# Designs tried in a protein design chat: VHH binders against Protein DOG1-like 4 (DOGL4). Part 181

Target 1, 232 residues: Protein DOG1-like 4 (DOGL4), of Arabidopsis thaliana (Mouse-ear cress) (q84jc2)
Amino acid sequence: MSKMRNLVEEKFLEFYESWVIQLELYLHQLLIAHNNNTMSETELRHLISKLTTHHKAYYTAKWAAIREDVLAFFGSVWLNPLENACSWLTGWKPSMVFRMVDRLRKSRVVLVEAQVKKLEELRVKTKFDEQKIEREMERYQVAMADRKMVELARLGCHVGGESVMVVEAAVRGLSMGLEKMVKAADCVRLKTLKGILDILTPPQCVEFLAAAATFQVQLRRWGNRRHYVTHS
Short names: E, the ipSAE of ESMFold2; O, the ipSAE of OpenDDE; V2, 0.75 times the mean of E and O plus 0.25 times the DockQ between their complexes.

## First folded at step 16 (VHH)

Design zg97 (from zf24 with A61E; framework vhh_7z1x_3; at its last look DockQ between E and O 0.70; V2 from the best seeds 0.79)
Fold by OpenDDE, look of step 17:
Structure zg97 (fold): chain B 232 residues (1-232), chain A 122 residues (1-122)
Amino acid sequence: as target 1 above (232 residues)
Amino acid sequence: QVQLVETGGGLVQPGGSLRLSCTASGFTFSSYYMNWVRQAPGKGLEWLSGISRSGSYTYYEDSVKGRFTISRDNAKNTLYLQMNSLQPDDTAVYFCARYSGLEGLTPSFDYWGQGTQVTVSS
C-alpha cells in the first residue's frame, strides 16, 4: 500500500524519521539516568529540558507543515497503520498519558497526596478540553456535509478550468478549519505534558518521559512488523 | 562491503578548528541517518551529532552545540564534521557511524569507521 507522496509528505517523512531517531537516542539517555541514582537534580532537569525541547521542535515542524497541507496529517504516510489507528486528531490522545502515569504508580513510582490531587485536577481539565475539541470537530463535520462537501461533490462532476479553481478554494477553506482543530488538539497535548511534568519530581519526570518514549517507539516497532514502512 | 573511513584528525591548539570527513562506500549513503561519535581516553562512547538522510535535519549533543557542525554530501558519499573552538576536552578518537535502529531499547550503529584521532593541546 504505497501512497503517492507530495512534497509536504516527503519533507515531513524525513523530519519525522530523524526526529524519532533522536528520540530513541534520548530514550537511551533517559533509561541510563533512571538506572543511575547518582545523577544530580540539575543533570536530571537538563535531560528533561532536552526532551521537552525535542517535543516542542516536533510541533514547530508539524505546524509549519500543516500550514501547507493539513490533510497530509490525516492518513500520515510517515506512520504505520497501527500508529495511525492510535491517533486522535493527528496525534496522541492527551488523556491517555494519565493512564501511563497510573501504570507507573502501580509499578514503582510513589506519588505524594498533593501530587495525586494535582494530577486528578489536570486529568479532569484535560478531559474537558478533549471533549470541547471533539464537539467542535463534530460541528465542523456537520457544516462540511451541509455545504462544502456538497459543493465539492457538485464541482467534481464538472471538471473544467474554472471549476478547478473553485474546488481548490473550497478545499482551502475546509483545510483551514481542520488546521485550527489540529492546533487546538496539539495545544492540549502540550499543556497536558507540561502539566504532568510540573507535578512530577525530576526523577519521576525522567521515568515518565522514558515510559512515553518507550511506548512510542514500541508502537512503531510493532506496527512495522505487520506493515513495512520505509525508514532512514 | 560497507566501509566508512574517517579523515581529517590531527593535533590542534585550543581554540583551533578541524574538519573531519567520513567517506562511505558499499551502501546507499543517502538512505541512512549518519552520526559522529567520539571516545576520549578512559571514557565511554559519546554521541555528538546526527544528520538526516538528505542533510536537512541535524542534531547535536549539548557538549558540542554551537561549536560543531555536521553536514553531508550525498553525491560524494561523504559525511563532515566542522569543529570550531576546540578545547582540550575534545581530545578523542572520532568515529563516523551508521544508525541501524534499536536493539531492544538501545540505539544501534551497525557500521563504524576506524576512527580519527583529534588531539587538542597547547
Scores: ipSAE 0.892, ipTM 0.969, lowest interface PAE 0.5, mean pLDDT 92
Fold by ESMFold2, look of step 17:
Structure zg97 (fold): chain B 232 residues (1-232), chain A 122 residues (1-122)
Amino acid sequence: as target 1 above (232 residues)
Amino acid sequence: QVQLVETGGGLVQPGGSLRLSCTASGFTFSSYYMNWVRQAPGKGLEWLSGISRSGSYTYYEDSVKGRFTISRDNAKNTLYLQMNSLQPDDTAVYFCARYSGLEGLTPSFDYWGQGTQVTVSS
């Protein structure tokens, strides 16, 4: 028997599967736009808007789900082990997206000096926000672990139903704190994405979004592949 | 043998409504993301809408959002498209299609119906 999935995990698994399929459809449109320079700026902005709306929809669904079970997002059943291994606080690390921007700069994407300056300012801001979250997470985890140790020690000395209530209260407190930190990390992710798209021109945004979607899709495909070793 | 059969097409005046049905057989319908796609005369295929396995999550091309509603009844193995406020540009053959994953980086649909004609004119 495999581990049973709770309702939150089952719902988000279905959501995530459909969300990825839609991302794959949008990737196809991005690749067409990248390969055929026949789209107007208005058409490119519309496609970019579809992608940003799709990403916002992911966070809308995620934030609803973490209200019910934030722990489902630490080691998620809808992600393969490679995807889970690449997670920082339940998602991609915001500063890591600038490596993709750097890679595009090394190709034939031309950025003017003003764009380069704005991107560096955004990179510094993003790293600053990440460091603040990391310090908050460390302090919170230590504080919760210490309070949890005291509460669990008290629980070990009790023989009544009161021990169950104390454990449930401690778990609720931890979950509320984790939810706040996950949302804070997600807000940095959204601000960073929006900041990059505001700095880049529409054709550059299409190239960036295509690269990002390709990476996410390929990470999923690569991590889902398994080598079967047969000794006969 | 996997079969998808569309019905419900026809001739309608601008502003009118139609409801398309797609009856599935030969596979576990409730296990698949299902889609509506159309092909206007002399044009390529245009994806319109998709729906998750249980029907809980739906997606629409922007030009039909608000006018078209995708749904499914897994007990009847049937996919639906409610089409309102139809315009002449909606004239096309409408197909239901089963999503099968990526071929390379290209979305792939492995089974299609024969299609049903929708004509919007006066």
Scores: ipSAE 0.748, ipTM 0.909, lowest interface PAE 1.1, mean pLDDT 86
Fold by ESMFold2-Fast, scan of step 16:
Structure zg97 (fold): chain B 232 residues (1-232), chain A 122 residues (1-122)
Amino acid sequence: as target 1 above (232 residues)
Amino acid sequence: QVQLVETGGGLVQPGGSLRLSCTASGFTFSSYYMNWVRQAPGKGLEWLSGISRSGSYTYYEDSVKGRFTISRDNAKNTLYLQMNSLQPDDTAVYFCARYSGLEGLTPSFDYWGQGTQVTVSS
């Protein structure tokens, strides 16, 4: 593989490791805030803002990296196999977060009817946006297969420089299409996250963000544990 | 033997500057995320700043953002904290700490320096 792919993977691996550590530190702050009813609304809003900024920083770094090598995000080396298996277009599936929101409706949190209605409207819109992206991905996969078939047929007997250039041009075209698709999916993720936070009160936002971060951190630990062999 | 040794603390006037150093030994320093944590008189531990293994990514608590700069020199196994525009509220014992992950859902630090006292007063 090219040196550039190795560099992108190496840089994002270090970024992601440190980003997850910071998420773990923020998760602790969210759990303390959730269990402590003495925090002011201003303090809660500040904590929510720190989490929002942290998630935006992830997408800033991701978009810089996919500009260089989007394929690094399909089967990422910084994610364990369980995390990769749970990925939808290089990240979390937007509609999945509404399962966490549904949990907030029981026992620990009181959602008013107006919030429930707005969350359901947001969920329907999010599912619609997901379907649009899935249709676009299907179109890209069909286009890629057609281009690859034609290209491979023409290059069946050649291993020279001109054949290499044609293959590289096709791969660059595929990468540009995937970059646009991944960014579209990430925009749905960010819009869904913002939408949920805009509907919830600050205490509810803290509980939601704590649940989401807990799931993300636990999924990573469960996947890592599967590869760890402990001796008696 | 893992050891973290801190230097650079002292008495400084408000608006002054100090540079803290933490020298690491007994482990592969360049493989670990490192942190600065402080404890003010009568208060609990406050995380201030963290730095990725190569130094490429840094994070700060809002109270010190723009005033403090974390850095590292992996060739010297040394972690730094440059503290500018010091305020009386920055008076605390400052610790160098190695992050080890979560214990349950609580962040854990497996090794700490001895701490260095920073006093900001007129």
Scores: ipSAE 0.786, ipTM 0.917, lowest interface PAE 0.8, mean pLDDT 87
ESMFold2 (binder alone), look of step 17: mean pLDDT 90; pTM 0.908

Design zg98 (from zf24 with D62E; framework vhh_7z1x_3)
Fold by ESMFold2-Fast, scan of step 16:
Structure zg98 (fold): chain B 232 residues (1-232), chain A 122 residues (1-122)
Amino acid sequence: as target 1 above (232 residues)
Amino acid sequence: QVQLVETGGGLVQPGGSLRLSCTASGFTFSSYYMNWVRQAPGKGLEWLSGISRSGSYTYYAESVKGRFTISRDNAKNTLYLQMNSLQPDDTAVYFCARYSGLEGLTPSFDYWGQGTQVTVSS
């Protein structure tokens, strides 16, 4: 017997599994492009566009789902425990992607001074935006504690219908606040990805996207291999 | 025990339409992401389209987007590919295939049909 999955979890599980399969297919195309010097700039731009569109599709589906059940994204059933442990506000931590960019500087790919400067400016801006969201989350957690205390006190005094309406309104407010923060974090993720791709040349974009996709796919595979099913 | 059987191929004129079917047996069809892949004469395999286990999510290669439609009927264990606006360069053997994941960093398909020939010619 497994925990009941709600409809949002079931739908997003199917979506995410399919989205990851498509990412794996795109990763293969990125690796072929990276190893093949005959691909034109136009062909590389088309491939980069496919990956960009694919990532945008993920956020479109995610935002529709979090409007219905944002809590499904905290400890997601479509992610293994390792993926969940590495999550920052339901996804990758934006500043961490610059570690992948740093690997480009150590590889055969040579970044010109102008690119290095723009990447550093983007890193600083991304960290600033990230810290703003972290402060908002801290304020949310404090507000949650205050509201929980009020709810706990009311629940102890009145176990009837009046308490039900107040609790439902409070839960709706908590969900809306959490949805706002998750969307803000996702906007920083999308801005960071767009910023990096705007700074890099098409061959450098392919190498960066291949590195990012490889990490995402490999993290999933490591977590799946190390996952031990716990029986009741 | 696992079998995938394609039907519906044939000769068609440029601009014409064709519908391919793939009947699955020996596994729980409704649990798997399914794909259409083709191989043109003297060329490698080209992935064309994929569909999620219930049919709710579909993906297409740019070469066929807007012209081909993938669908499935889980009650009949059947995968479909509706091909419209066919071009001479669509001439290929068309396979249905079950996705199994990555081997290293290469996409792997564990079961394939025998293929069905589609020839687009005047």
Scores: ipSAE 0.762, ipTM 0.908, lowest interface PAE 1.0, mean pLDDT 87

Design zg99 (from zf24 with Y59W; framework vhh_7z1x_3)
Fold by ESMFold2-Fast, scan of step 16:
Structure zg99 (fold): chain B 232 residues (1-232), chain A 122 residues (1-122)
Amino acid sequence: as target 1 above (232 residues)
Amino acid sequence: QVQLVETGGGLVQPGGSLRLSCTASGFTFSSYYMNWVRQAPGKGLEWLSGISRSGSYTWYADSVKGRFTISRDNAKNTLYLQMNSLQPDDTAVYFCARYSGLEGLTPSFDYWGQGTQVTVSS
């Protein structure tokens, strides 16, 4: 219901706001590096490392938060409606990044045959892992309609200590299942990101990370502007 | 009127410490992400550190990570930078800056202090 009632939501909202500001600062550094060919490979690798560390910081904070309240990440209050509409299991859909790489290939980024083959292998593996999680999600949703859950919902209509305890245990079990699925999805995201960065050269990594960060900050801006009402 | 006023700069020996303060007025200090930025002689601006609205989350440039600590006291409308293990290349004018968001794809800081000089030399 209200984000003001949930401490996890309040803490992660402040974290996410600051994390996005830092991403905006890193995006500026990526765009400068992309436009200037004076940076050494070592300097580019340091910049790429800062971005990967920044993404790891997000998942560290997220996993701490979902351990306390995974449901806060379904329809998150720190995301606008457009960002929420674009979410797959509380984050970006892993296969989407290959569409971004394809866009870069059609512009000024020339990939050698070996890179194209490795990207296709990674795409297939990522799609397989993604579909596995989607099947688990479908099984989870079907289990929600199982006779046992329907019976628990019926029992929840009766006020009493024993009924309350049984319902609470069931809700805790559901939350644990969602936590496991969200962490599995995040692991696929991190493996996909690492895989792409391992295949690309440092200049290509900078272009990829700049494109990804640009999309993320623009999506947030577009959603915030559309959602903003000058008169309440 | 919005004002940011830095104090605490000065001359210090290599390996020494300084604490900078920035007093804010004219806006709701506790609603903004605040930053420390420096400018060395003949160089451009270098972002050093940022802090979230309540002070719960902090971020640092690699050049100062482990040596500098950013903090804030929202009741006093004051931002701090504790600088330890100072080296000659830390010599710069240090600015307190309020983050205002993106202009296009460029980070914007809408208000800056006047700066405070830090000189690290023997």
Scores: ipSAE 0.781, ipTM 0.914, lowest interface PAE 0.8, mean pLDDT 87

## First folded at step 17 (VHH; framework vhh_7z1x_3)

Design kg1 (from kf3 with T103K; at its last look DockQ between E and O 0.61; V2 from the best seeds 0.77)
Fold by OpenDDE, look of step 17:
Structure kg1 (fold): chain B 232 residues (1-232), chain A 122 residues (1-122)
Amino acid sequence: as target 1 above (232 residues)
Amino acid sequence: QVQLVETGGGLVQPGGSLRLSCTASGFTFSSYVMSWVRQAPGKGLEWLSGISGSGGHTEYADSVKGRFTISRDNAKNTLYLQMNSLQPDDTAVYFCATWDEYKGTTYEFDHWGQGTQVTVSS
């Protein structure tokens, strides 16, 4: 039983598959860099820049796609069930990266007190921003349920050209609100990522980015294996 | 058990060419990104090039870009590195490597071969 995909879904699926492959290629570089104590700061910064550019490209593509169909990203067909299960408002939850940093601290990364303090401040801010978005989403959902969804349901029961146009307009209106929420969440993600990278040294950035990339690729691979075993 | 065996190394004069091969076994080769890495005497590991499972995506380090070409034959479970315009600075042990999704953020002890020695000297 395969879900029917629209054009936006198909296009983004192709993009995402390519993007993840490229991420994995960068992951190899990050892992080798991590094990190379002789790399210059310039070289490390160049690698970091490649990764940050790659992430920015993802959101550029995403934002273009959500403009066409934001609903496609709620139940993303290009993601496996595991990836979807780990998603918060169409992406990774910003606060989760601090747990990742904590794990790195317990293993290889030594942070100075000043860095720890800054990270904690960023953590608090990120959490606050997440909660704010969640509250807005809740408010939006309530509003939709109370008025717009009822209207859509009523209109959807009528077959006719004019009715279809009205329904489409209503759906578009609702989608605009969702798009704002998604963009807000993405902004928090990008700010959080930038914040962390600004606090960390170049070698630490490489480790962090390696961990992040590892996590993403693992979810993709693990989830795909499970999905194929279950459905093929 | 993952096995990688590098071959094709040797002694070559500056400006010469070599073609390295890496034969893979113990995993679904076509499903994995593969990389070439080298280690020169007294230096750390250097990433050189990577290629996607299908071969549709490739990456190169600036140090080898335009001189080296990575490719793969999935039917033969073999990774290749064509090295042209070799210089003395290219002298190193060359390794093929892959990352396993069950591993952490390290290459040091997993999924390498023994490497193949490349020596560029007049």
Scores: ipSAE 0.873, ipTM 0.953, lowest interface PAE 0.5, mean pLDDT 90
Fold by ESMFold2, look of step 17:
Structure kg1 (fold): chain B 232 residues (1-232), chain A 122 residues (1-122)
Amino acid sequence: as target 1 above (232 residues)
Amino acid sequence: QVQLVETGGGLVQPGGSLRLSCTASGFTFSSYVMSWVRQAPGKGLEWLSGISGSGGHTEYADSVKGRFTISRDNAKNTLYLQMNSLQPDDTAVYFCATWDEYKGTTYEFDHWGQGTQVTVSS
């Protein structure tokens, strides 16, 4: 039996369930927009704005949840962020979104060479920002391990409130640092999304957003069906 | 084997009301977001409203918000659209539709009903 989720986890999972349901309602609108040659540019831009706002709302809620995680502060903090080191800070790598852009080039949309050039420039910047975050994460973890080593050695010689306070401060510092890095990664994700939507035309944006929404909705639907049990 | 069948269309005077129904079969109706879509004569498709599988989340196009109400009865596998304050520019064929999964390289609804005609005129 898995351990009980804390209140922060339960609240965010509840939010995420509602968020994906609303995303699917927007997906239905994107499907009509994608297949309807008579929608005005104004109508397309309004729908694109709704999707942009919806994605921003996801990150707003996520940042509130990770801010509260300082209160849930032992084994799960230490294990979850370290387990995610190769899976990238609480999400998909920002540059992975360009796989969807590459898919657009193989579909019904036509990208002009100026768009292709701007998208490649954005891809390079996104990868640079990713690598910068990875280096900062590694540097931070090394620095934090060094501080923990000296504090653990001090604790081995002393048993007292001052030693406990120093260990608590180190743990709090690690949590704050990880929160900062998660927000930085999410900021790269948001800036990359906005950059792609600024380069694409409104019809191209609709197809891109439909691709992203189908991915998220399909992932939830497969998880809810518990498909691994059916194929076991 | 999925089937969606719209009923309840007809002729109505301006300011009148109609209730459309969409009966579903061949899938677990309560698991799916459902939408109403219309097509006026000589115009393209217009998304009107959608509702989550449980019925707890709804969304409306600005053109119908406040006048139309989407609902569902999962025990009867039926989707509804209550249309109030109808005007001549609501004249259209009304469809129910849903999306299940991405198929190939297209972004389309997987299932559509045949449509039901709504005509608002004196």
Scores: ipSAE 0.770, ipTM 0.935, lowest interface PAE 0.7, mean pLDDT 79
ESMFold2 (binder alone), look of step 17: mean pLDDT 81; pTM 0.811

Design kg2 (from kg1 with S31E; at its last look DockQ between E and O 0.64; V2 from the best seeds 0.79)
Fold by ESMFold2, look of step 17:
Structure kg2 (fold): chain B 232 residues (1-232), chain A 122 residues (1-122)
Amino acid sequence: as target 1 above (232 residues)
Amino acid sequence: QVQLVETGGGLVQPGGSLRLSCTASGFTFSEYVMSWVRQAPGKGLEWLSGISGSGGHTEYADSVKGRFTISRDNAKNTLYLQMNSLQPDDTAVYFCATWDEYKGTTYEFDHWGQGTQVTVSS
């Protein structure tokens, strides 16, 4: 017998497959924009807006789906095992995005000192918010483990509809707590991305978005093993 | 060894139509997003259109939307660009290209064809 998919998983799998294909189509545009110094600022800002809108659409769909079933986002059916192994609270770890920023500091497009200072301030703020969420999640995990022990002890009771109702209420309570934590993590992700794009010039934004999209598409390809590269 | 070969370029009158082909080899064509890119004389590269591996998703630059149509035939390992309502500004070398993997140094397409010349003039 194979694993069953619920309706939320099936719908989000369809959404995510289309979303990541569209991301790769935008990656192609970013690659040309990065290597073309004749594009106007208006054209660059239009492309950046397309990427920003695409990312916002992901979170809009995700937040609708986690309202129905947040647990689907822990070990997701629409991600390969490598992608799932790299997840921190259902997504990329906010502080890790600064590895892409570090690449800009070594790239062909030089960051000025004022930008470097603002990026370091944002980096510190992002780490602070990230650590706050990690502590809150640790407290939540302890509380969830205690509730699971209680639920396991009660599963030996074959009482009728009232015991089912109590278990369902406990599961809903845990799921709502997880939903709030996932949304908090996503808000840090969005704030960090918007902060970076606000500090960078349009050509630098194109390079940053190209780096981020490249990593995401490459991670999916490596995990799917179509053209697997294991090391360098 | 990945190879992309464009054909179908030529001289055409303004308002005319032309269909470009790009034959691919050395990789599993159906698994890759493909793009058409052009370079007009004295200008930089311009991304024109892209298509998903299955062909189900397409994108177009504003400059060609409504006039150009990208398609693919995965059984023939061939990418197409149907170009209608051609104008002198469409004169360029047209390339097919794809991205495979990040090589650790640059953000650019991995594979390009040699290009095919399209000239729109009276």
Scores: ipSAE 0.804, ipTM 0.940, lowest interface PAE 0.7, mean pLDDT 85
Fold by OpenDDE, look of step 17:
Structure kg2 (fold): chain B 232 residues (1-232), chain A 122 residues (1-122)
Amino acid sequence: as target 1 above (232 residues)
Amino acid sequence: QVQLVETGGGLVQPGGSLRLSCTASGFTFSEYVMSWVRQAPGKGLEWLSGISGSGGHTEYADSVKGRFTISRDNAKNTLYLQMNSLQPDDTAVYFCATWDEYKGTTYEFDHWGQGTQVTVSS
């Protein structure tokens, strides 16, 4: 079933499609850099910066959009089912990136003991932050399911001017809570990403970013092959 | 079977121009981002430019920005690289390349052509 799209959904869909395409262009650069032992550290750092800037742009756009309609991101009509299935609170799960790092270690990335230690510390911290957010989300869900939500639902069934205003106010309140939650999750994502990049050497960063970009592009492409996504 | 065939290389004087072509087959060309890369003697692979499937997005390395132009004709399954103001440092084998979503744990291009030689010399 195709969901009706609102303006926020349409705008973000367009943004996301463009963003993913750009990511894939960057992926090509990462792949070449990864296999180029002659690139200078400066060049690598420049590429890394390009990618980090790209990711920051995503969250800037996201946060602008969620300010208008946070609920749109819990349906995420711009994502295919595969992307949605891999989503945690409207994005990637922060702890997932450590599994990526582990895979890289098993393949060709050699980490020194100091890096391993720092990564483990970051992993623990990230996990803690995830759990904290999840607990807060649970609390929020319980609160939403209480008498207030029941009243909201009842009001929603009664079409009237004054009733509509009350419902809108209630929805706004709920949306604000969700927005806060989403932003909290995004902060954990950004901190985790930054933490990893701060621990890794520039060549290792390139490998990690290549892996991450690959994963995102694969989800998009695999999902789209199985499920047609209407482009704006 | 994916095939990429680069053509258009040759000998050119400094300041000259060349237009490279890459003919693609074996996959839906319009759905894939394509890149041009080169390898000079004794040097590693250098990414030069990339273009989205629709052609709406392009990227260039600083080394070629303003001189090279990437384009594509999806109806002809062909990728192009217009190279202007060529310099001796542009001497290299030029490749078109792409990456597909079925690539495993090795993060590298999985589709390359044989390349075309570009030599810039007086």
Scores: ipSAE 0.873, ipTM 0.954, lowest interface PAE 0.5, mean pLDDT 90
ESMFold2 (binder alone), look of step 17: mean pLDDT 80; pTM 0.806

